VH-VL binders against Late embryogenesis abundant protein 31 (RAB28). Designs and how they scored, part 2

Target 1, 262 residues: Late embryogenesis abundant protein 31 (RAB28), of Arabidopsis thaliana (Mouse-ear cress) (q9lj97)
Amino acid sequence: MSQEEQPKRPQEPVTYGDVFEVSGELADKPIAPEDANMMQAAETRVFGHTQKGGAAAVMQSAATANKRGGFVHPGDTTDLAAERGVTVAQTDVPGARVTTEFVGGQVVGQYVEPRPVATAAAMEAEVVGLSLQSAITIGEALEATVQTAGNKPVDQSDAAAIQAAEVRACGTNVIAPGGIAASAQSAANHNATIDRDEDKIKLIDVLAGATGKLAADKAVTRQDAEGVVSAELRNNPNLSTHPGGVAASITAAARLNERADI

## First folded at step 1 (VH-VL)

Design a08 (framework fv_pamlectabart)
Fold by ESMFold2-Fast, scan of step 1:
Structure a08 (fold): chain C 262 residues (1-262), chain A 122 residues (1-122), chain B 107 residues (1-107)
Amino acid sequence: as target 1 above (262 residues)
Amino acid sequence: EVQLVESGGGLVQPGGSLRLSCAASGFTFSSHWISWVRQAPGKGLVWVGEINSDGSITNYAPSLKDKFTISRDNAKNTLYLQMNSLRAEDTAVYYCARGEYYKSSGYSFDYWGQGTLVTVSS
Amino acid sequence: EIVMTQSPATLSVSPGERATLSCKASQSVSRNVAWYQQKPGQAPRALIYGASTRATGIPARFSGSGSGTEFTLTISSLQSEDFAVYYCQQYNNWPLTFGAGTKLELK
């Protein structure tokens, strides 16, 4: 078995600073399997389940990639997580319940449950098909693109944006064979040879059911949006993003996730 | 270990053409974006262009799009740079560089080849 | 295109000293900045990506910081092997652009 003899090894570990807004020593630490297990247990105690696209899901994906790459081993815990803990706390404030997730005393996740009156942002998220009570994931943002640009022919800029979204969701620089990014690249390549727009493959043909097609998912961050926007811009001859397209949807998700932070 | 080895450089007359190759080993070549970056003697680094994992997407520095073409053969683990209409200002060491995604911001280059020198002179 | 401006062009320091290299972007590039080291006759070597994350195998004496338009590479306790040219690069916007480099030379 060639895979067993020469397993693929990432050149760099996924660190806390790669996926979270943390600083100091923690930012440089590879995410370890027991850190992820502790966060998953903490989320289950507080929420009754692991939050989709929450810190536990992000940490589990990162720890799995780090084990595959040989940077960490099963049972490993970062020193800061062992010394200062992995915790989830809830605080009631006027207008909201705030749940904050910590590793080593630093915030790695925050969820806001609004009190009865919905904000304009929460109402907008509902109209676009986004969740009001949890962080919006990359897969959810990709599905939202179907509502705003589903009939757009897939071009190279769309394919690049979708590829960037998939690799960020999975925490690796490889796309899944037969996955959403591979489908988008194939669609863009096919459409480049087609003269009539009505005969081209559309974004809805690629992005419908995106959440179920991704091997892993995560909450959209500002950095995720920046990466996706950059990919779409760099692959467009006019140096622009499509209004309501992939980059726009990922950016909207990042802004909604950020504005929920208190 | 990851290796990128460029070849195909040499002396070419103004107006001429060259095809450079970059042979990759030690990683899954078909899963990475790869760029060409050039460096004129005594000057800094200048990005030439990039190609995605399956070769369906290419991007170029705006001034080079009409004279340079990037392609790849994943079965041979080889990247190519076709250079046409060469001028003296194209004289440079040409590097291939592997794109590695950074989880928070897109990608940068984690491994570089040793480069191949192209001299455009009469 | 985004212009990356590095300063100083040349920095003369002695082994054991600290070197601080500056890189400024003409517009915000978030944290999408990488740093590379190049020794004479050699290919560039990745040092930092995402403004502050060390590449695999890079010694702890190398550290990066900054966001937006202002970025810094710091090399603490310089070793003889650290005398080289250092380049910053933004990968936030197309086309990808590099600074002109800072040459770190022996005093």
Scores: ipSAE 0.000, ipTM 0.413, lowest interface PAE 13.2, mean pLDDT 79

Design a09 (framework fv_pamlectabart)
Fold by ESMFold2-Fast, scan of step 1:
Structure a09 (fold): chain C 262 residues (1-262), chain A 120 residues (1-120), chain B 107 residues (1-107)
Amino acid sequence: as target 1 above (262 residues)
Amino acid sequence: EVQLVESGGGLVQPGGSLRLSCAASGFTFRSYWISWVRQAPGKGLVWVGEINSDGSSTNYAPSLKDKFTISRDNAKNTLYLQMNSLRAEDTAVYYCASHYVTSKYYFDYWGQGTLVTVSS
Amino acid sequence: EIVMTQSPATLSVSPGERATLSCKASQSVSSNVAWYQQKPGQAPRALIYGASSRATGIPARFSGSGSGTEFTLTISSLQSEDFAVYYCQQYNNWPYTFGAGTKLELK
């Protein structure tokens, strides 16, 4: 070990894109110390401690290296983390509890906690139902958004993301009359005329029961997530996604379907 | 020094089973996702499957799901690949490969590989 | 599954020359593409990830570019140790898929 040459790293900051699967402006940003502190605080609220193998540990390591290299200073915060936040959310999906970590609305960490088999009857059934658990569907991912952003007023970016999700779920180019996309568009238009946030239609009002409101559903793929993310970004003046919003939830579902038997 | 060392390969009859191991050292094994990747003689790389950091979740290439099972023992810093119903087409060098970080999916470290030959 | 197509299958070049290797995805993979180098009798070695980021310890002569469906690996001033097989990989969509490889050989 002591005889091994340590390859010299280029004198460049460790960015979000270097350690996480993030895109856009966030990917090029050096990880800042306060971003990492916010993630540690968020993990502690959810887990009671910093999660082993979680984003906080990765971000703290990166921020320390960036401070040592002079790219960031103590107390620095990335603009996206300050404006959009750093969040950790838990959602229940069939057969598992999922914890997803977000910076600026993009997924930086994700943990799947399978639910234990509760009965001997389930075990006797060869646990086929648990082993062959269904992938997370677009409808289920939309319902999960209620847990992370249910109280968010619906805006045009949300409506665009929901429309992209419905089109992908149904395999059509037409929004269903009385469907979730139509409801989201109506909510966004209505909210544009309302002054008080408390009086606006929220995401929970549109997305609750989404699985039952979709004419068809399918397992979320990364291609589906890309379409939904693109729709939300293009309809947001700041070209960003909402933390724990529709794009974030669909992206988390795609990663889970890629990573886990649920 | 980061090392991944595969073992358990060898000659097996068609229809037989093998269990491969991958011993990890020089890094915090319990914090990383690990994949199995195989390479038939003179051919390219084919992803077999992956396991998350705590072993609670696995994912497999669709064509291989019914034949292979991945597991890990973080206390022993060891990854396993259980291979059942082997056919001549499964002849390959099997590599274990660690993912850069928990959410990044390219492979930053690879073992030297262990050869599995399926032949009568 | 996403098919990754590498071209050319074999590229003959001399030391000191520039090599350009291409990788095409059958559908968009954003920037989630990695490049690996494999020398005879050795395991693959990571060179590039995220289409354009160099892995730790990789010389500056290696550079990657591209997004969506078209990706390129460039080696600007070939050294003797660079003659190897190069693989691209997408990690955007499950299952992960590799190209068939480009063999870089001495002219």
Scores: ipSAE 0.000, ipTM 0.378, lowest interface PAE 18.5, mean pLDDT 79

Design a10 (framework fv_pamlectabart)
Fold by ESMFold2-Fast, scan of step 1:
Structure a10 (fold): chain C 262 residues (1-262), chain A 122 residues (1-122), chain B 107 residues (1-107)
Amino acid sequence: as target 1 above (262 residues)
Amino acid sequence: EVQLVESGGGLVQPGGSLRLSCAASGFTFSSYGISWVRQAPGKGLVWVGEINSDGSTTNYAPSLKDKFTISRDNAKNTLYLQMNSLRAEDTAVYYCARVLRFSTYYYGMDVWGQGTLVTVSS
Amino acid sequence: EIVMTQSPATLSVSPGERATLSCKASQSVSSKVAWYQQKPGQAPRALIYGASTRATGIPARFSGSGSGTEFTLTISSLQSEDFAVYYCQQYNNWPLTFGAGTKLELK
């Protein structure tokens, strides 16, 4: 890409909503150069290189156009990206590994790598002739986290995300005594007093059987994912989500539900 | 042939205890969760509880959690239901049923036993 | 707990006719509804999973539909062996709950 081949100066900025399926305040924001740099760094950490056709490439192109147009300046960062971060997370769902990219808690990219695993359950589903048409629930997304981050020690960020998930699943503003969120909070508090990682309570200890432990459940929606991502980000010192963690699993489920239900 | 067979039912007096068994054959028992479902004479189906594949997690209907206990012995391909403090309203045919699951997705109960009758009366 | 309400309680139909059975959930259960058939003295038999997917060996005349709170089981051309009690069951929320059943009877 040379300067001589660059398009004419644009009359309006390229916003997040122009190139991604995002909503709210983020949709109206011009894509800034540092936002693009943060996504490129995140993709490199997860993939080892920038993902071809990924969000970083789109954001770099948009940020370059916006700089040429005078709408943003080098070093500028969108407030939402600075406050809530730019993250790339991986989540395993039935038959696939999903990599989800997000800015300010909203999904800007998702890539599916088919990974059919021959399990007894998968073989039985084939024998019975079942199809995977049911929407993924909050409880199921929490259980899926066991596959990607089951051995992670539970911390305050995890506990906050799990609490947000339970509240959204049950439709209440309070957590159940002895429920999954209470267990996660207890685990995080206990782990804060433990020195050795091997002695800490892990996500698998809390999230295994999550579907059966929730008082109520529901299909994961985009709003559910935004709430869970926000809770995890706000309770992490670096304003980031854990790759393959609770927020990543809930976000991947929301995106797959949009594809499966439509 | 995939099969579940319940046993251990019978007549028991109010306040008594009873242990039901469910014997599995024709499939890898240790790979499936199993539910207990009961049906009172002339009434509908009522879910009692479920145990996961390795026996580490059990879930119960809230009204039954303090008097019923589900356990399993994967080496013997056998599921158990321990019933304590039985009352007349516990009179029912008790079925065990295999839970069909693909990863974290639930697909209902695909294989059922023929049931065992528990009668609670004096 | 989620209450599953089936209607009608009894449906009288003749062989060759179409039967439509309704099941309503007290709150959304997405598509996580199963249907079971039970004949007198027998264990339940699985018919439908995920609201609309037929179990292996179930004839094409059985079809399920619905999502959210309203579900339907349809038998397009009744055979004599189809006279039984039919139960819907949600598996979206704990505890798992069944409807009270619809009895499909001859005439």
Scores: ipSAE 0.000, ipTM 0.378, lowest interface PAE 16.9, mean pLDDT 80

Design a11 (framework fv_pamlectabart)
Fold by ESMFold2-Fast, scan of step 1:
Structure a11 (fold): chain C 262 residues (1-262), chain A 119 residues (1-119), chain B 107 residues (1-107)
Amino acid sequence: as target 1 above (262 residues)
Amino acid sequence: EVQLVESGGGLVQPGGSLRLSCAASGFTFSNYGISWVRQAPGKGLVWVGEIKSDGSSTNYAPSLKDKFTISRDNAKNTLYLQMNSLRAEDTAVYYCARGWTTSYPLDYWGQGTLVTVSS
Amino acid sequence: EIVMTQSPATLSVSPGERATLSCKASQSISSYVAWYQQKPGQAPRALIYGASTRATGIPARFSGSGSGTEFTLTISSLQSEDFAVYYCQQYNNWPRTFGAGTKLELK
């Protein structure tokens, strides 16, 4: 084959899958200008400015290229960003604050910011060579879900994800009687009989204090996240995960743990 | 002592239907999800599907979706597998095994019931 | 979707010897692998779960190891009752998948 005689390849849109590790419908979507604007607004709200090297900068660059290529127009928004939103969540771990960015419930960016040490105990730990940065645990990821989806009524997919998380955290093949998974299953069953969302048991009612309710805990791995995502997905009638929900939080924790120096 | 006992297997003609049962004892049945696993003669193990402890949701192997239905009656400590439109390829020993989530191993198994699909 | 590959297909050994059985996953499954023993005409019996945890009632001569994509079942001092087919299974990703089995037979 002669390269000199081959016509130039047509210009292609920059999709979410081209710049982020995302899957499903979102991966094939051209990044749209309003998606990028929503992320930029979210970063400005959290950081006071657009984060250097953050998702907003990547999305703005991609959206601008897509506009010039004629693949998207000003004001366009992808269906998943419009329906499930562009979400920014914040999780505190020992010695650090982490911010995770989502589009359509999938992680597109994470930032780890060391928190200023203000106590004598934290300063003493540094002097003796102790690290305050540690991997996010399954319990901590479950507690983080309270901030992103605490007011969501517990349904069967939430209960399945929480059960998968508990058995992974504890390394056991049984759910604990009166434990967090049992509470989530009970809440989902109760909520199925309730007509008004206001009267339903919420994720905050189940997940608050999750770290203390688990018999054992462990650092979140990518494999843990895949298992939890699978459980939530299989038990949802729409075969999807909830933005900022349990699967999203566990996935964010896994990605952060892989990027941290741990 | 945990025990699972399958029943309902037998000879069925192609296109026929059959319902298998799995009777549980020695544990609180309503607290555990249960799986079905099959094994064709001389072949390996193939996961069929699972049901949540309360019966509220089921999940099936992608290649077997729309062919089988799993249900349970917690008052009777019994699990069911409804098999429709059976073909020769469905000939296998069918086991019930205690386990539900992707994170939960299959810790106790019944002895299986043989389903033969032939004319 | 995850393919579990067991080797060898058949292992011929004598009583008192050590047997080592291998199981490989097509993708990382962390430690979420279980091992089962199946004798002719019988149901599978759980031996190991979580890659290395022995199931209730399983003798200490059975041990499991590995993480990620490579896993091993070791039987340190074979007894006559240990000659059977051994299956590995991943329960990290949906759907659950099994290896094709390793037949442990008398030399």
Scores: ipSAE 0.000, ipTM 0.399, lowest interface PAE 16.4, mean pLDDT 80

Design d01 (framework fv_daxdilimab)
Fold by ESMFold2-Fast, scan of step 1:
Structure d01 (fold): chain C 262 residues (1-262), chain A 120 residues (1-120), chain B 110 residues (1-110)
Amino acid sequence: as target 1 above (262 residues)
Amino acid sequence: QVQLQQSGAEVKKPGASVKVSCKASGYTFTSYGISWVRQAPGQGLEWMGWISAYNGNTNYAQKLQGRVTMTIDTSTSTAYMELRSLRSDDTAVYYCARGRYSSGWYFDLWGRGTLVTVSS
Amino acid sequence: QSALTQPASVSGSPGQSITISCTGTSSDVGAYNYVSWYQQHPGKAPKLMIYDVSNRPSGVSNRFSGSKSGNTASLTISGLQAEDEADYYCSSYTSSSTYVFGGGTKVTVL
């Protein structure tokens, strides 16, 4: 022992409530390694890297301490993170970009970046540039969701995201009868009556062949991604999106399209 | 008991149509898809298409588009596959298989097969 | 669109390990982690052995394992037994939202 050495503390895990302004059941949960990995993946998807000083860095530090203390093991995921998701949502508004980070539907980080208002000409040039470079389309991004979340049961948030995607792809405020959005809504309603998760209709059931089922398609833009993210987020009881789900796939497509050379 | 029960063997003339049935039991029929896969004598497996039992949406192999129709009857938990304009090279065992969509397309439950012979 | 390529035949002795390759393209095996493997004994329906590249259904021996590298998926059977003598088929999802099967591999236990 030394005078500069901290007194011995009780052997307690670092919980969400210790490092974030969260409440309820989540506040008392030890931060688990897979929770941190999910946030890191979500930040990389949105920012292209983990955000310095963001939730992922805090969660990785806490999870490492909890692992060292024996409170969690590699591969562990908090039930609330697994059930409600670990997500990063980004919205562009006039004069600002707002990024919000969620675990289990509760905010663990938020960043506001002031931005000059984009001109209509710059936005038009961006859309033209994307289409010239074999850009990823909305239908293709929806099909990609089959690979990342194909076995997720379809719920109302998925159905809302798919509806936003179809409306944006077709350029109208109506969905096609018997189309992909109608199928997703039907699946979500059907799943509400099914007891066993293995018997529920999955995202692959709805999204396979999405490119061929859409009446029209288009290159994914950042504005498309924001609309889809917003729809999924608002239709989830705790304002979260599913990692690797529809919003995540559309967001990844928009980011990849922004990197295309013209 | 989870099973798919197929209709009996058929003998058809060239140019005729055949309709094979596949009755599901022991699971929630409307939560899964049914794929049809055929196998000519001494040959490999060939995927023909699938149908969703919850909404009737279909997706057919390009080679068979225009000749095949897949349908469902939810009241009897039965899937049907009709193949038209039969040729001698359509002689095969026709299987229905449950599409397990929860982790991608794979077929975890198979019917015993229906032999369709096209000859005169 | 393109059929998956498998060797026509593979042979081994009891206790040996054998591997069956399944080669596709960047539009099927190379694009998706939706590769499955089926075992078929003469006169019987196919049986699912592996799904999603490497996952085993309940009731399938852990002697069967799957993997994928680039455009080629592989099924490995360790501790080969007489009952493993059968035809084996791979299958993959495609960019056309369809499924294709490999040509099949006859496994012979010597």
Scores: ipSAE 0.006, ipTM 0.486, lowest interface PAE 9.6, mean pLDDT 81

Design d02 (framework fv_daxdilimab)
Fold by ESMFold2-Fast, scan of step 1:
Structure d02 (fold): chain C 262 residues (1-262), chain A 121 residues (1-121), chain B 110 residues (1-110)
Amino acid sequence: as target 1 above (262 residues)
Amino acid sequence: QVQLQQSGAEVKKPGASVKVSCKASGYTFTNYGISWVRQAPGQGLEWMGWISAYNGKTNYAQKLQGRVTMTIDTSTSTAYMELRSLRSDDTAVYYCARVTYRSGNWYFDLWGRGTLVTVSS
Amino acid sequence: QSALTQPASVSGSPGQSITISCTGTSSDVGGYNYVSWYQQHPGKAPKLMIYEVSNRPSGVSNRFSGSKSGNTASLTISGLQAEDEADYYCSSYTTSSTLVFGGGTKVTVL
């Protein structure tokens, strides 16, 4: 007499929330094969190879397990990854290059590479002993964008990123009339009617003095950076963030704030 | 029958806590998330947060962060929402709703009938 | 207050078409195709009418249609019927990975 086969424990899909510190809609999505392929391609483009211990390796492993479990099929892409992209952004700050990996606008990996290159900012920091003793705020990160991309014409992706930053700084989902987000949206709309870049409203025109223009401010967190990246990426036809732009500056601030807690 | 069954009405004093339950049936509980939405008398809908029925991960509305906790019990296919430090303006009908995270993004295709929570002295 | 702006009320006669607007910003309605609409009769739970801007669930009349232009989403009810008298709410996903509702629109069938 054969014994009845014991039921095997069902294997559950490996989701983004199982392997990364992500939230919301993305957290419960099974990691799909094309999401992993997109991250691997992005890492290869930025690093020249797939980063060991990086998001691509984790995602490839998870996607393979999910394929074997029947939860996803070759060629599948998570809706969020397809719409908002799988991106790798680099931000240069004095003394370091911060590289952040995103899926659907949420951080799945971050790396800090010390870069001891002599620039005016690096020399000033060395001479005066610059120390990051307090957390960088959203307003301060927006002001920092003026240094890296101040002459960039304001477009829809910038306006979306600035709106996300203001919403996160104030803890509301309504932007202030006459605030920086309203100014950015106005600038983007105006610039859409202008032919010459020289004649367009620039990021410096909107973001100078951002700390004083926000109704409230807060220390930048990784979740703040994810929201801002998502907004900029969603409103960019190439599903990417601008180097040195709003999302890059907010991301750099989040990383520096996290490191300062040691 | 696909449904969400909520616990009965509650009356609480200011400063108390309330815990509302939402029992799912007729579908695979762990394939969906559960959101909580409240509606004060004569007012509109207000989203409170979401929980994954697969792994228990949560995302709360900024306004309620620190006062709300959402949990699940997969053995009974039940979601819970606990709201602490109750104020009179927390008086509302509290709904649970199924989030269709497997077939799309942020929308609610199945709703509980609501639980009235009255906060009065 | 609600994040998304809807008119407080809209009225029409039987057989007419009415449209309800839902206005947000580029960080919600304008930034994503994740707009949904809900119908609520007095004393009842909301019912999903439209999801992802323009998709209609099985069992919802084809008289209901959704669209979006820029920062404004719209729900149109054609061939207005007495049973359509209800409150209608829009909802959108946001850049903060949260969900927000409009203030609601009371539809009156005259």
Scores: ipSAE 0.000, ipTM 0.378, lowest interface PAE 19.4, mean pLDDT 80

Design d03 (framework fv_daxdilimab)
Fold by ESMFold2-Fast, scan of step 1:
Structure d03 (fold): chain C 262 residues (1-262), chain A 121 residues (1-121), chain B 110 residues (1-110)
Amino acid sequence: as target 1 above (262 residues)
Amino acid sequence: QVQLQQSGAEVKKPGASVKVSCKASGYTFTSYGISWVRQAPGQGLEWMGWISPYNGNTNYAQKLQGRVTMTIDTSTSTAYMELRSLRSDDTAVYYCARDKLWFGRSYFDLWGRGTLVTVSS
Amino acid sequence: QSALTQPASVSGSPGQSITISCTGTSSDIGGYNYVSWYQQHPGKAPKLMIYDVSNRPSGVSNRFSGSKSGNTASLTISGLQAEDEADYYCSSYTSSSTLVFGGGTKVTVL
């Protein structure tokens, strides 16, 4: 394919990788106008308006520049955005509501509404089982996935992410027989043989009560999130994470824990 | 003592508005959601919506969207439910209930005693 | 009308076992393991009896048990006692991130 560029000077489109922390095929794609419109619509659905400083504003700016440069046309949609969607998901975790924005299953924006600094009285009244003040554990992040993706049929990418989460939570290199990861793998294998989505085993069937089903638990770290994201990506045909899924919840938990000020 | 204390009974005319309060005590107010549930005389329970005391986010039952507003005052650990354009079929006992913030909307482990709102001419 | 279907009434004698059904769709009961049951005596606020399909809160008798199969959840009361006479409501989370209740079942102890 040969395309002549109209400008005499070399120009390059603004790609997803130029403005967001994304990888793979998406990173090299020029941001298209319909991608930006879909994000704006998703933000309005979730927030009631376009979120200030959100991905929609960045994408609109980039798409406008790309239209001006002749790299995209009005109505164009990036293939990955069309196939995997442009979505905004909310995850409720202990002490916070996290809103994550996705294009093609990859994170392009995240808004954290952290709870106020706990007083001595509030800390005394808090539910038992929170080991590091407001630090979010792997089990708690897995349970939060039920809120955003509980009705999703379990597939191999979910099972891989859950396995990575269990291994990291327990500090082992093997999953527990009959544990949560084994249950997820079994569900994914069963679902591969089922035609109707409504008849498939859902994430909620595996992840409900995850905190109590894990042999050990720990506060989520960035390294834990990287491992879980990697596992989900490698086992997804589109090399992306599911919006509001396991990787999204673990990533949200890691960022909340990382931003916790003394 | 862990409790939710609701405001007293109200009598309103059709077309008026009512605002019911729910004061939480004995637990961390921002760690749990507050749901509102009503029950007409001799009828079953109807979920109206919930609010997160942590950030003020709300989700309302579709039937009530546009007529109901839920708010929070974190300084007094109080949740409010305002219902506008009252009709006779809004006559009910209105309950506030504690919803797990972790699960959002899964179940109600603590209930207020209820506020009777009577709508009559 | 209520979103979840319950029988209007169920009756039994002391010591018997009774079961109350709660039927929904794949977008509520069938789609989630977030089913709860509430007991309500006349003039009182509801009391949580079962949450997340089968879990009992502290202080609830082990005579109360919950289960789910497909689009139907069930509350079973074994060793029925006079104080169990009350209205019982099921509730479920939905795919719209809302909550719905069943129409309620009046349990009568004969």
Scores: ipSAE 0.000, ipTM 0.403, lowest interface PAE 14.5, mean pLDDT 80

